# Ledger of designs, part 5: VH-VL binders against Late embryogenesis abundant protein 31 (RAB28)

Target 1, 262 residues: Late embryogenesis abundant protein 31 (RAB28), of Arabidopsis thaliana (Mouse-ear cress) (q9lj97)
Amino acid sequence: MSQEEQPKRPQEPVTYGDVFEVSGELADKPIAPEDANMMQAAETRVFGHTQKGGAAAVMQSAATANKRGGFVHPGDTTDLAAERGVTVAQTDVPGARVTTEFVGGQVVGQYVEPRPVATAAAMEAEVVGLSLQSAITIGEALEATVQTAGNKPVDQSDAAAIQAAEVRACGTNVIAPGGIAASAQSAANHNATIDRDEDKIKLIDVLAGATGKLAADKAVTRQDAEGVVSAELRNNPNLSTHPGGVAASITAAARLNERADI
Short names: E, the ipSAE of ESMFold2; O, the ipSAE of OpenDDE; V2, 0.75 times the mean of E and O plus 0.25 times the DockQ between their complexes.

## First folded at step 24 (VH-VL; from U2 with heavy chain T28K V108Y, light chain S54E)

Design V2
Fold by OpenDDE, fold request of step 26:
Order: sequence, then structure tokens, then C-alpha cells
Structure V2 (fold): chain C 262 residues (1-262), chain A 119 residues (1-119), chain B 110 residues (1-110)
Amino acid sequence: as target 1 above (262 residues)
Amino acid sequence: QVQLVESGGGVVQPGRSLRLSCAASGFKFSRYAMYWVRQAPGKGLEWVAVISYDGSNTYYADSVKGRFTISRDNSKNTLYLQMNSLRTEDTAVYYCARHSRWLYYMDYWGQGTLVTVSS
Amino acid sequence: QSALTQPASVSGSPGQSITISCTGTSSDVGGSNSVSWYQQHPGKAPKLMIYEVEYRPYGVSNRFSGSKSGNTASLTISGLQSEDEADYYCSSWAGSNNYVFGGGTKLTVL
């Protein structure tokens, strides 16, 4: 009777930091079953199905292990996931579709689907100038934010991020009167006086047509992303970036540009 | 906000010329290809012409080839359609539309300007 | 280039789901995922509702969905509302840097 070696109970919980490149408080949190369920639901909403090997699957596996180890219980959720949400955001950028998965405002997964540049049609469009395949610019990334967070009321963290982005785009620390940064700041200030979110100015109101609102623009770099992330974090009482928000969009753009060797 | 505003429409006699303009705002005009699309009264949409983002390439529908010229002035954020040798069948609302830089679709449309060719 | 084939008209009651078909060839609808759908209310400009067969621009209701099978693309509108009454046009990349439009479908909400 071969003693089926009972799988050794994990001595330690599987944390977010064990499976994802996350930092801070989240990194030390055991992955909970409801976290995984939320991610699964989010993936299903966006993709129509859960991604094989995606964040949801990884989280589910981890949560299962944690349950076996007695570290989490059915129905448990991490406070960060409960408070900040588990979200999947999709953004179309030049040359690619980027899907980003967030737990508590931190990126836990990112999928870049290159637009089939390989289609004869796409190639033709590029060659004849119908499609300009260039590095994603800061302005474009800002516009892309509308797709993921357009209905978000503008707050101080958003305004700071947008300002940082504009500064990076223009290469000057001078906030142009009537620029996107000024507009964002005005919106944030206005919103602070408004009680109802429905009456607040939204990111779409500020970021729509961002490429046309910037005096100058440039390809997004990692340094740009870091700067924008920093600005958003410093001005967010929660010290987090908004999922699908300005910093997230810029970060995604930077990653795409890096992959494209641009 | 992305805006496209067509102008220049009116009533003209057959054989005459008309120039349409489309004023673009709310985006970096020079980075986008642009289209003219027309719609005859009570009819469907018909592609007319396309111009590359820098104006280096232009293409036309067979129905207007040799008679119409699409052009742009990126410094003025303006798209043009020069229509020569107008025919009664050219009667339509003319729309300017933006070709998405990366999505290969017409993502924004103007409100259109009516061109009536009548004797 | 021959226009994509759409039904001339479709009707539905509020709350129902309707589907508009767009049939092309292997060189257009069937040859790429470049199908787009436009909504046009009377006297208004066309509005992009679906791109790349199934994707919605920001602000477009999730009641609108797109799909494709073979040479036929479909626009489905669920939970039909009175405001959905409009003309709908499909389009597809047809090669040679050209788009081809469907003939349009008039949707009536009964």
C-alpha cells in the first residue's frame, strides 16, 4: 500500500510578492480566494474568458494553496483588493492593444497584443501613410487614458500626473496657461468643491484630444513613466496609482516603446 | 475634444467647381490620415478619397478620380476637397473623417456639408 | 468595389436583441478583422460604434457588440432602446487602401 505522500502543507503562505512583481504592503499579503475570484471576473469581462496562465489563474492557484495551508479561508479577501479593487483595463495604443491587470492599484499582469502588423492590410496602410507607426507619445498615452479611466473624477493626483506628463512632453517646467496641466488642476480644484461625483469634471473632459493640447510631444520613456508615477503617488493620500489612470497609461506606453526598441 | 467641421458646400451647376474645407481640432492633425466620405440624399455612405498624414499619398474612388483632389494643410489643420467638373450624381452630404492612426478605422466624423449639383 | 451586403431594414421592440448582418467576401470581411460599424441618426453624422469586429470605442454602450463568422460580420444590439433607432453601416478594409461600406440598415424600434 504505497503511502501516498500527502502533499506537504505549505509552511508559508503564497503572497502577492511571491508570484507577482509587486511592492509595498501588497507584496506581503497572502493571496485570498476572493481576490482571485475578482480577477477572474474582471478577466472574463474583458476577454470573455479567463486567460491561461494569466493573473487570475495564478491567483487561484495561490489561493488554493493558501487555503490548504490554512492561511486563508473561503470568502477571504485582502484589504487592499477590497478597498482598491481588482481591475483589468484595456487600452489601444499605436501598434498594440495593452491589457493591464491590477490588484489594489498595482500591476500584476500585462498583455501586449501586437496589432497584426503582419497583415497585408496593415503593412499597406503603414507604407502609404494611413497608419503612422511610431513610438507612443505622451500625448497619445494621455488620450488612451480616456479608454480606461475616462469617467473618473479628476483629483489632485490626476492633476499632478498630468502635469508631470506635460512637463515631460514639453521639456519645460513651465505650466502653460490653458494647457492640459492647467486644465487638470482647475478640474481638480473645482471637483474639490463638488459633493456629487456625477457633477464633477471627469478625466475625459481633460484628456480628450490631449495630443492637440500639448505644445510639444515625445515618445514615452521609462523615465517619463517613473516621473509621472511618482507625481501621482505623491499626490494620492493612498500612495497608489489609479488603475488604468494617467500613470498606468504612461507606464504601459513606456513598456511598449521599450519592446519595440524605439 | 476631437472636432471636424466641414464647410464650403452649396448649390452649383453641373460642370462647375467647388472646394470643400474641413477644419480639424482637438488632436494632432498631422499624424492622421483623413478621408472624405459622401452620402447622397437617402442613400448610403460612399468613400470618396483618402490622404496620408503628410499628404504624400492620395487615393480616390473611381467615381471621382480625375475630377476631385484631396489635399491638406497641416499648418492650418485643414483638409480640402477640390471638386471639379461636378455632376448631378455628386450631390451629397460630404463628410470629413479621421482615419485612426493605429486602428485602421474612421473614428471621428464631421457633421458634413451639403453639395447640391443642379442645373 | 461592391458594397457589403446588409439587410435594408431590421426592427425590434424595446428590450429585445437584434442583429444586423454584414456580408462580404474573403477579400474584405472574411480576409481581415477590420470590420467597423457606424450609427447614423437622421440628419446626423455617422458615429463609430464598433471597430475591429468586436471592440467598442469609449462611450459606446455595452449593449452594442460585434462578431464575425466567415464572410459575415454581425452587429448585435441588446436591450433595444428607442434611441437606437438609426441607420447602421458596416465597413471593412478592402485592400488597396480602401474601405468598403455596406448598403446600410435601417433599424426601427417598435
Scores: ipSAE 0.320, ipTM 0.724, lowest interface PAE 1.5, mean pLDDT 88
Fold by ESMFold2, fold request of step 26:
Formats: sequence, C-alpha cells, structure tokens
Structure V2 (fold): chain C 262 residues (1-262), chain A 119 residues (1-119), chain B 110 residues (1-110)
Amino acid sequence: as target 1 above (262 residues)
Amino acid sequence: QVQLVESGGGVVQPGRSLRLSCAASGFKFSRYAMYWVRQAPGKGLEWVAVISYDGSNTYYADSVKGRFTISRDNSKNTLYLQMNSLRTEDTAVYYCARHSRWLYYMDYWGQGTLVTVSS
Amino acid sequence: QSALTQPASVSGSPGQSITISCTGTSSDVGGSNSVSWYQQHPGKAPKLMIYEVEYRPYGVSNRFSGSKSGNTASLTISGLQSEDEADYYCSSWAGSNNYVFGGGTKLTVL
C-alpha cells in the first residue's frame, strides 16, 4: 500500500491511466520524474521548446506530485518508459501537421494543427479553391490514398486505420463482412507471409472504390481524423504514421472540410 | 476508369460562336469541380475556366472573361464551354480536366478537341 | 496577371539527375502550397506528376520529386531515362481568381 502504512485514506500516486488514455500495464504505473524529463527532451528536439499543456508538462506536474507524496524519487523511471522509450513524432500532410507523443509505445498526446500558408493572397486563393469543393467523405479520402500510397503493401497499421475509418463512416462498431476493413485485415495477414513487395497486396487493391464498398459514408471531421491517426500509430511498430497513407489522407480531408465549414 | 472526352471542336471564323462538350464517365461527376485548359499550337498550357461541383461558382481567365461561359449538366455528366466572339488567338486544343478532391490540381485530363479560328 | 517562370529547356544524360525550376511570387509559390507539376509528351494530354509541392500520385515513379525554397518550386528527376523526354509545366493558384501554368520546360535526354 502506502510507504508509511497510513491507517486511513493515503494519497495515491498519479498514474499514466489517471491523466492519459492508455491501457494495460502502463495505465497502472506512477508517472516518474525521468519519464517527464525524457518527454521534455523529446519535445525540445522537435520544437526547440517544451509545449505548454503538452504531454511533458502534464507528466512533470504528475511526477512532482508523486515526489511530494513519496511515491517516486528523483531519477526514477518507469520500466516501460525506459524499455520501450519516449518519443515525439511529427508527420506533415497536405495542409496539416500531426504531432504524436508516446510513452512505452502508447499515445499520450496528439495534435493536428494547420501547416501554414503564409500570405493574405494565398489565403484568398484557398478560399476560392474551397468554394469549388463538396465535402470530402471518409470513403473519398480512403480512395484518395490510392493516389498517394496506392503501391504501398498493406500492413497491420493500414488495416487498423482503415477499420477505424470504416466504423466511423458507418456509425457503428460492427465490421461489415466483406467490407474494406475485412479486406484490409486479410491483405495484411496475407502479406505477412510474403517476402517480395511486388507480390504483396497493395493499398489500391483494398481502397479502390471505397465509397461504393462502405455501408454508409459521411464528411470527414477532425474527430474522425484523430481516431484514424491513433489507430495507425498504435499498430505501427515504428510509432509513426505513413507519409501519404490512410491517416494522412483522412487528416487532410478533415482540415479542408473544417476550413470550408462543411 | 476515369474518362473525359471532349467534342465540338472545328474551324470557325472570327466573331462566331462554338460550343464544346466534355462527356465524363467512371466517377461521380457531380462531386468534382471541372476545368477547361487550352494549348495554342506550339505553345504552353493556359487555364481557361473552372466550375464548382454544383455549378454555383465559376472563374475565368482574363483573356476569355465576358466571351466564354463554362457550365455543367450533372444529370448528363457533361461539362460545357460556350465560346462567343471568337478571335484568332483562341485557336488551340481545348482540354477538359477534373479538379482533384483536394485543392489546386487536375488529376485527370481528356484527349482535347481542336478549335481553329481563321478567316 | 501573375506568371510562373520556367527555363525554356533543360537537358541531361541517361542516369543523371536534373532539376526544373518554377519561379513565382509569395502569392503563388512562396506563401502557398498550391504548386503542381505536369508532364506532357508530344501529341498527348498532360499528366499530373507532383501535387501540393511535393506529393507524388499513384503510378508516378519515385525518381520524380518536388520541393520549394522561397518563391521557387523545383521538380527533380533522378535516374534520367529516354521516356522522361517531354514538356514539363508547373502550375499554381496565382491569387483569388487565376489558375496559372508556367511557360513550360522542354526536357531533352541526351
């Protein structure tokens, strides 16, 4: 229990599960001072500074509370953070930048922000271009991935991203038999047994005609993009999204729809 | 599977009119903005006009503004260019092109139709 | 009306890399991500090679890449081969009501 065996209601440590949406063993681990220092260093490498309200700041606050409560000591590191690492990754996609922060292979922070267009004239041109658009749907963004990554072999992270997209498009957590998610998972499983990339099933083989394969479809929202990015990241051993991949296309669609108020 | 086929080109005298058509197939035409782009013989590409997916917004190059009208019929999957008061400098191959679902670029082009304006 | 400036021609030997430039202003290149590149073989329709400055559509070889610095966008072709011989056009939205192509660059593979 507590270090001092308090007779009643000892203050408990602040764990990763208390402050982040994480699961498994990590969720029960107290946030340690060196975990926070590692995240601050990772944020500084990427941004040149610590982000206000970012994962490092949350972890520092939790680690400080845990030190004052006697639950951790200066220099302590959780075994999962030490073993699996702390990472900040950025991926640029058309019109947006996705920043994702990891502890022990799990997402503890994620931000989708505009990639700047710098001038009033460029903003004016964007407004004209947006007046030409209909709302981009999840199915259309999936089909657009064929253009940016159609020759990429399907892997487990792609399958997870496609599944997240399909369940959000259809408004249910039920995976349609013969749907895109089922096809993507089958392709990923098949490809794991194939050595030559030329012989693997590609994203085009799964995503072509996605709008017609979905049971329902909807305009992409920011929340949809965040869900799809999270699925792709959690299922990639490199803890990154694929450039021009499923998450990238969904994120770009969400940004454009949000700017167009559609 | 995307196909764009222009038609209606020919030889006309200056001051006359001509109407071009672009038949679209293999995609949901009503969801895409469409372009006309022209290329004079031996010259580069010149944007002519663009029309939004639903026809509610149109934009024209200065060289054709007031003389040309872009339009579409989504029930027929057809893009049009009405060209009035034609001039010798309007002589070109005219392409229709599909605006991507993103901004700023044309992802599929037709084969073009030749318009020759001469006396 | 704004114009995008390209060299009239460039040349290179098979296997080499070449770069085609596209220079505009802050309103169409420097402050915008709207630059695209098109390839056109003689007698054929243009084909999209690069969009949004740097992205390749499906089916375009990874020998083609795009970038920009300041008001200049660049198309780079590595591992040059005979089929790359064509005209190349950059394009951009040059303000609120004007979509503009560059003048074109004839690439000759020696």
Scores: ipSAE 0.321, ipTM 0.628, lowest interface PAE 2.9, mean pLDDT 83
Fold by OpenDDE, fold request of step 26:
Structure V2 (fold): chain C 262 residues (1-262), chain A 119 residues (1-119), chain B 110 residues (1-110)
Amino acid sequence: as target 1 above (262 residues)
Amino acid sequence: QVQLVESGGGVVQPGRSLRLSCAASGFKFSRYAMYWVRQAPGKGLEWVAVISYDGSNTYYADSVKGRFTISRDNSKNTLYLQMNSLRTEDTAVYYCARHSRWLYYMDYWGQGTLVTVSS
Amino acid sequence: QSALTQPASVSGSPGQSITISCTGTSSDVGGSNSVSWYQQHPGKAPKLMIYEVEYRPYGVSNRFSGSKSGNTASLTISGLQSEDEADYYCSSWAGSNNYVFGGGTKLTVL
């Protein structure tokens, strides 16, 4: 009679921080069933189905484990998810659609899909010159970051990444006074003196209109992305890039440009 | 921050001409198509004209076709609307708006400038 | 080109959900995913709330959602708040280099 080893009850709950690169209060919160359901609904709304291996699937798995462990109950939701919502947002960049998944305002997933050239409307817009299907520039990628991480307080890793991006865009190591790199650094320094995140300067404050703030711009290359990623990592004690952040956006842009044979 | 500032509005008599300007800042102006949209007092929004990012293509609503000309100077980050043969029904707040880079929506709007055509 | 059809007015109480419809034709709303929604407060410029039927710009509340069925697009506002009181306009590319707006809907919060 093979004693079916009853699956060992998890000793600790699966938290958002265990499965996602999130910070703050959310990181310590056990993933609840309703959170997962909300994400599933959001994904379904946007994609028509849940993404395999996506945030919803991960959350469902975690929530199930947490239920088994008795850490959460059916119908439970985290306060942050309830207050700030679980959302899936899409932004269009040249040649691609970027989908970002949020729990309580923090990014938990990001997907980059090639933009179907095939919408009649999009094609018409291109033909008549209303839209530019050109390679994504560094400036554009920086602006796109606002859509995914606009509310993130600027820190030193962000500033470093932005500086690296500007250097790559302009082809010079000289930081222009009043440029985006200088602004980012100023923001990071300022934020270091502020205790409340709500009062800190956010990426949106720095990166909005990035294309107009750069002295020069260029199409994002893989090398550019690597440089920006390296800069962000070197200045992040966690040695990670922020999901949907500057490095992530530049990387996404590079990938899109490569696919477009641009 | 993306900014659009309209100017040139005022009071004119029917049959006269007026030129509106829209000063753009906070983005690479030359990469975006631009719109003029108007709103008569107490009425809804009406599309007026669109111009491609390089100015090579222009399109107009039937109501203004042949009378209005949309143009741009990318070196000055400025959008223009030349309005000729003005009519009383042209009375409206005129907005400039930025076309999304790849989709048919207007993501940023100016505050508008009022044009009054009255005899 | 005939404006897209919207109800002239809708009303709701705080906390309720309301839906604004936008009905067009197969050449505009039904023919493309180019439907957008704009919010306009009195004396202010329109603000983009939804683009491409269902997507929200950054910073727009998740209380706003968009959908489409056939030739009718819908804007849903959940958890209605006093600040939501405004005029709402739908729009769509209508092909042949024409852009069309709806007639607008006045939303009143009771």
Scores: ipSAE 0.280, ipTM 0.702, lowest interface PAE 1.4, mean pLDDT 87

Design V2
Fold by ESMFold2, fold request of step 26:
Parts: C-alpha cells; structure tokens; sequence
Structure V2 (fold): chain C 262 residues (1-262), chain A 119 residues (1-119), chain B 110 residues (1-110)
C-alpha cells in the first residue's frame, strides 16, 4: 500500500535565545538539563522554592523538550553555564528587593518584590502610608535618585538606565536630543576620559528637574522597573545595580505604585 | 527649590480658635502628602496630623483628635490646620512638612509659626 | 510620651565617633524599615539626615550613618565636628496611623 509521506522534520533544539532576551554565544546554546538544575538550586537557595513560571521552570521545560528530541542528554550542561555559572542575586533598595537571575553572565530573569516587613503592625503602617501617596511617575523617580545617588559619577550603566526610563515615560524609542537620556549619554562619554571622580559629571547634574525635562511622563509600572533594572545591569560589568541609583529608585516607585493597587 | 512658609500663629486665649496656613512652592504640591508637626518650647518634636495628596485621607495624633482639622487647597498650593478649643498645652512652634515620595519620612520642613495659648 | 527611647544627651571630642541610640519595639524598629533621623540646630527647623534606617540623602555628609540591631536603631557620626552639635530625633511609624518621634538627644561636642 502507498502511504502519503510526510517530510522528515527534525525538531530543532530550544536555545536560550528562543526563551530569553540574551545575545552572543549563549543565544545559540541549547538549554541543558544541568543548567536547569543549577537554576532550580539557585532559586531554592534564595527563595526557599522554585518560582512558578520563572527562569528555572522555563529552563526545565526547554531542557525536557531538548532531551526528548535527542539534542541534549541528562547530564549535559552548557559550557557557558559551567564556566561562568548560574546565579541568583538579590539587591535591597528603598522599599523593594530586586532579584536577578543569570546564566553565563547574562540576565534571564528579574523580579521585584517588597522589601521584607516582619510584623503585622509594620505592614499596617505601610498600607496607611501607601494611602497617602499619589502614583509616582518615571520623572519623579528619576528626580528622587538625586537624593539617594546624586553624587555618583555618571557611567554607561546609568546612561542606559536613564534612556530606558525616558523611552518608557515618553512611549517611544526615539531619544529627544535635549532630553535627559541624551545628557546622561554625553556625561558618561565625558566621564570615561576623566580619571578623578571629583572632576566627573554627577547624577544630580543630569537628573535634577527630570519631570520638567521629559517630553511626557507616566506612573511607574513593574514592567518599567524590570526594563530599567535590566538596562542598568547589562551595562554594568559587576552584573549588579547601583544601590540607591536609577534602577533602585524606579524599582521603589514601581513597588509603591503596585502595592497601592492591591 | 522647595519652599514651605507657615503663617497664622499668634497669641490666643484658651478655648479660642486659630487657623494656620502653609504656602508651598517649588514643587507639584498636589502630588505630595503633607504633615503638621509641633514643638513646645524647650521640648521635642510631636506629630500632629497628616493629609493625603488629594485630601481624601487624614490622620491625627490622639492629643488633637476632634479639635484640629487638617485640610488642603491644591488649586492654591496651601495646607491648613484649623485648631479649635485651644488649650495651654497646644502652645508650640507649628511646622508644616512635606512627605517624601518614599514612605515614612519628611524631606522638607517650613520655618514654623509660633502659637501661644495664654490668658 | 514618646514610644521611641533615646538618651537625653551624648558627648564626644572632635574627631571621635559617637553613636545615638533609638530603642523601640518589633512594631516600630525591629520589624520595620521606617526609622528616620533628623538633626535640629537651635532655632532652626529639623533636617533629614537618614531615612529608612540606613540611607543618606544627597548633601548629607558620609560621616553620618544609620543602622539597626534588634529593636534598636543607631545614628553614628564619625569624625565629629563642632557643627554636629545639635539635637537629634529618631522617628518611626508606630502602628496604623501613629507617627512617632523619639524624645531627642542633645549632642555636645567637647
């Protein structure tokens, strides 16, 4: 009997680039079972559990599919994960805790949560305080950074974070020539030629009056904070955000706004 | 630059009323919660009242509850404290202060206005 | 009376470090991040020095630092200078709508 032949379609591997916003060599690497196990262990160490729908869960699903397809084997690990590791890092900022997950030095997950408040009475005080506040805008959060990091020299990670914030505030990927992102980029480039920190352009020089310098503004969302933190992180060789810096202020604003919506 | 200027203080007899005002400039007043804090001569700071950015929510120290009313007029950038049934223990310098955009603290204070309650 | 306990006075010599304590409960200090510190020179309005336990506003000298351990928050001033002579108040949200200052600490620079 003559049966209709279906073309052989090998299932191609699920790579990091298919499921995460990563680049370079990592983007082409199949997600391996031990990569996923390492992330699960790292998440469990930090959170006490694996996060539902988080990076470990995504990696486990991808690794299972890759194993069923014959692209990886149960003991396999990606060379970048083995060499540079899989890490989960936490940073406390005013009002929030930011957790960032890395594979091979690149961000694959980021979470913003309230900084722990240990008693019911303290939680009640926070709820009352939230009832007093208006929603914080991106411009207001940028201005608030002056109070927490105004004396910090502007670097490329700050410029990236400010650009991400301005783009989100204005709803466009076009950078205004006289905007704060343009000023921050210029300051970062200038500072790269300066050796003494006291001679460098500081965050206050760029961020003072940010609400008046933005073409448009909006309330900070959790997605805004995730984008700004990612931008600051990707452009910092230490793979961390700056304490009290741009990402920290945007994250704190997002947390406050999110809690007010409960 | 942020500026807060209190007015309306003076000498008043017990049982009478006063209304304090605080004129705000240099920031978007309608976006900030505001406080009144008082300091009796030679004494420490005492919180009096707080009002939300839009005026919809107010809280008072027990020592003034029922006698004082905090209010605001966002179109005039002005904070108010209506003080009724004044007592000698209400004698103090009254400060207005701005709630930060973060929780829990007052980032700018006015110069204060003196209220003296005496016969 | 204040629910936050501060010493009435503290003294130190120029160049030394001093610490001012602010003791409360698990509701206002131990389990809360709401502690702030204010400096007040005679005849002046208070000035924010530390917020949320440990953060320093722009323009405040890095000689000032904040911390907490258990139910006690601390303000530390290193490299003491004569202009640091002032009253210092801690504050916290104590419960649902009770904003509280400590009783104040007079710092004397000897």
Amino acid sequence: as target 1 above (262 residues)
Amino acid sequence: QVQLVESGGGVVQPGRSLRLSCAASGFKFSRYAMYWVRQAPGKGLEWVAVISYDGSNTYYADSVKGRFTISRDNSKNTLYLQMNSLRTEDTAVYYCARHSRWLYYMDYWGQGTLVTVSS
Amino acid sequence: QSALTQPASVSGSPGQSITISCTGTSSDVGGSNSVSWYQQHPGKAPKLMIYEVEYRPYGVSNRFSGSKSGNTASLTISGLQSEDEADYYCSSWAGSNNYVFGGGTKLTVL
Scores: ipSAE 0.379, ipTM 0.652, lowest interface PAE 2.4, mean pLDDT 83
Fold by ESMFold2, fold request of step 26:
Structure V2 (fold): chain C 262 residues (1-262), chain A 119 residues (1-119), chain B 110 residues (1-110)
Amino acid sequence: as target 1 above (262 residues)
Amino acid sequence: QVQLVESGGGVVQPGRSLRLSCAASGFKFSRYAMYWVRQAPGKGLEWVAVISYDGSNTYYADSVKGRFTISRDNSKNTLYLQMNSLRTEDTAVYYCARHSRWLYYMDYWGQGTLVTVSS
Amino acid sequence: QSALTQPASVSGSPGQSITISCTGTSSDVGGSNSVSWYQQHPGKAPKLMIYEVEYRPYGVSNRFSGSKSGNTASLTISGLQSEDEADYYCSSWAGSNNYVFGGGTKLTVL
């Protein structure tokens, strides 16, 4: 059999920071073969297959290159992937499905798959609809969550998502006393001691009037949606976002704001 | 808390004009597109017009185009419908409705004001 | 053509499930997610029941659900109750022509 060409010279390992927008310790870690296998398993569980050009495929390619370069061995996994896991989560929102992929608690991929627009007439109607609305703000998306999840008892994942949203809306790491994040955290802590859902504090009780309770507000961006989705997933024991919940509403707002700028 | 109150309905002769108003409260009016929808007695709903949040875009049903004008005054939280050259087929209850923050649907409606066009 | 076709009436007994259809074209139903459903009791303003084909706003009973198949959207009411007796309208943006309501369906609870 013919010999495969070897690399021209020794190269640095391919790290998570080289291929993904990640930071901290993870950014400097070589992508390991078991990290890639874990992502492939997570993608297969969610999609029924590995995604072409997705995070698993990128990680597999990087891990193969690292193995050929001697930087990792078969069966290696990074400590962060082993300790915090590798996760693929999906959220359905109006008009789209959002898939978020994590390694070690950090987002390595997020994909918004809009539903296809089948006809020119349907596309023209969408353009008309987009011309009618202003950009959706973080406060407005939080208030809109009342429509889709207002009767949901507040839990820790909701509180984390709301805090991430408020921090982004205000442009500061300082959480206002009596603000929405503080109320959401208090509600989540209270609800953990309550047996009956009827007696629990609901999302409507925290999110009603969110626009007026924020110290500042801004139009939702894709980066905001990524941060809020990450916060909700990190704090959900089922490793998923809530359908129609905080992350879903913020993601839908980001999608519409992006399309309105076309 | 969201409140939409239509006014200005009444009985008018064909060919005359009438101006409807919709007073909005309980939400930031200037951030929402607004609709007029009408319903003839005993009949179904018919969309009339829509105006963007800032008033820069308007769209009309073919049945009223050229005769009706939708407008808004964001400083007064008020939506308007100027109805000119009225016809008997314009007889209906006229509702104002708020566009959602999403696409395509109306999440709050007023209780309507009756316009009767008759000799 | 952008008309939305609904049956004029439908009936059911308490506790049963019923379905109201809304048939259009690929531009307003089949290839679009713009279908909504409104309930209107006599003498009252319409109320939003379903938006974007399948989503239920806060305060609407989970007995109401929406779906579509091909060019037909459907509103399903399970566990039918006497207060469900009302007129029901589907709606859509019918391309660039106008926002369109179906003709309405009168639901009678027997």
Scores: ipSAE 0.458, ipTM 0.707, lowest interface PAE 1.9, mean pLDDT 84
Fold by OpenDDE, fold request of step 26:
Structure V2 (fold): chain C 262 residues (1-262), chain A 119 residues (1-119), chain B 110 residues (1-110)
Amino acid sequence: as target 1 above (262 residues)
Amino acid sequence: QVQLVESGGGVVQPGRSLRLSCAASGFKFSRYAMYWVRQAPGKGLEWVAVISYDGSNTYYADSVKGRFTISRDNSKNTLYLQMNSLRTEDTAVYYCARHSRWLYYMDYWGQGTLVTVSS
Amino acid sequence: QSALTQPASVSGSPGQSITISCTGTSSDVGGSNSVSWYQQHPGKAPKLMIYEVEYRPYGVSNRFSGSKSGNTASLTISGLQSEDEADYYCSSWAGSNNYVFGGGTKLTVL
């Protein structure tokens, strides 16, 4: 009679921080079944199906584990998910569609899909000069970050990445007073003194209108992306880049520019 | 932050001319096509004109074609609408709006400037 | 070019879901995914709420959603709130570098 080894009850709940690169209060919250259900519904609304290995799937697995461990119950939802919602948003950039998944305002997933420029409308816009299919600039990539991670509290890794981006855009190591890098650093420092994420300065507060905030701008290169990624990593205790964050956006821009042979 | 500020509105008599301006800030103005959209009092939105990012191409609604001219000065981050031979039906709030970088939608709008054409 | 067709008015109670339709032709709504929706409060400038039929700009509530079937686009507002009371306009690329708006829909929150 082979004693079926009863699956060892998890000793600790699976939290958002265990499976996603999230911070603040959310990071310590056990993933609840209704959170996962909300994400599943959101993915289904956007994609027509749940993504294999996507946020919804991960959340479902975690929630299931948490139920088994007795950490959550059927019908439970995290306060943050309930209050701030679970959202899947899409934004278009030249040559790609970026889908970002959010729980309580925190990015938990990001997908980049090549977008065929071949809509008649897009083609016409290009031909007549209403749309500029020029290389994506650093400033534009920074602005795009607002669409994917605008509600993320600014931290030191973000500030470092933004500084690296500005330096590369302007070709100077001089941080301009009142520039985007300085603003980001100030925001990061301020946020370090704030306990609640909702009260923190967000990336949108810094990066909105980034193209107009830079003294100079240039097309994103692979080298630029590498530099920005390096800066973000060095200043992130987790040694990771934030999905949909500054480094990710710059990297995406670089890749798109390379593909366009721009 | 992206900002669009319209100016130049006022009261004019029919047949007269008026020039509107839209001051843009917070973005690279020269990379975006720009629109003029108007709204008559108590009425809906009406597309007026569009200009390409470099000013090389302009398009107009039939209702204003031949009378209005859209232009821009990228060095000044300013969009213009020269309105000639004004008519009472041209009375409206005029908005400048930014064209999306790659698709046909207007992502940012000014607060508008009122043009009143009255005898 | 003829304006896109919208209902003149719609109403709903707080918490309800309402839908605003925008009907065009195969040369505009049906011919492209360039449908956009704008919200306008009295005395204010229009605000982009939906672009390319179903996408929300950053900061727009997920209560707003867009869809399209044939020549008809739809804006759905779920969990209706008092602040949603406004005029809503659809728009679409109509070919030949023309842009067309709907007639607008007044949403009243009861």
Scores: ipSAE 0.271, ipTM 0.705, lowest interface PAE 1.5, mean pLDDT 87

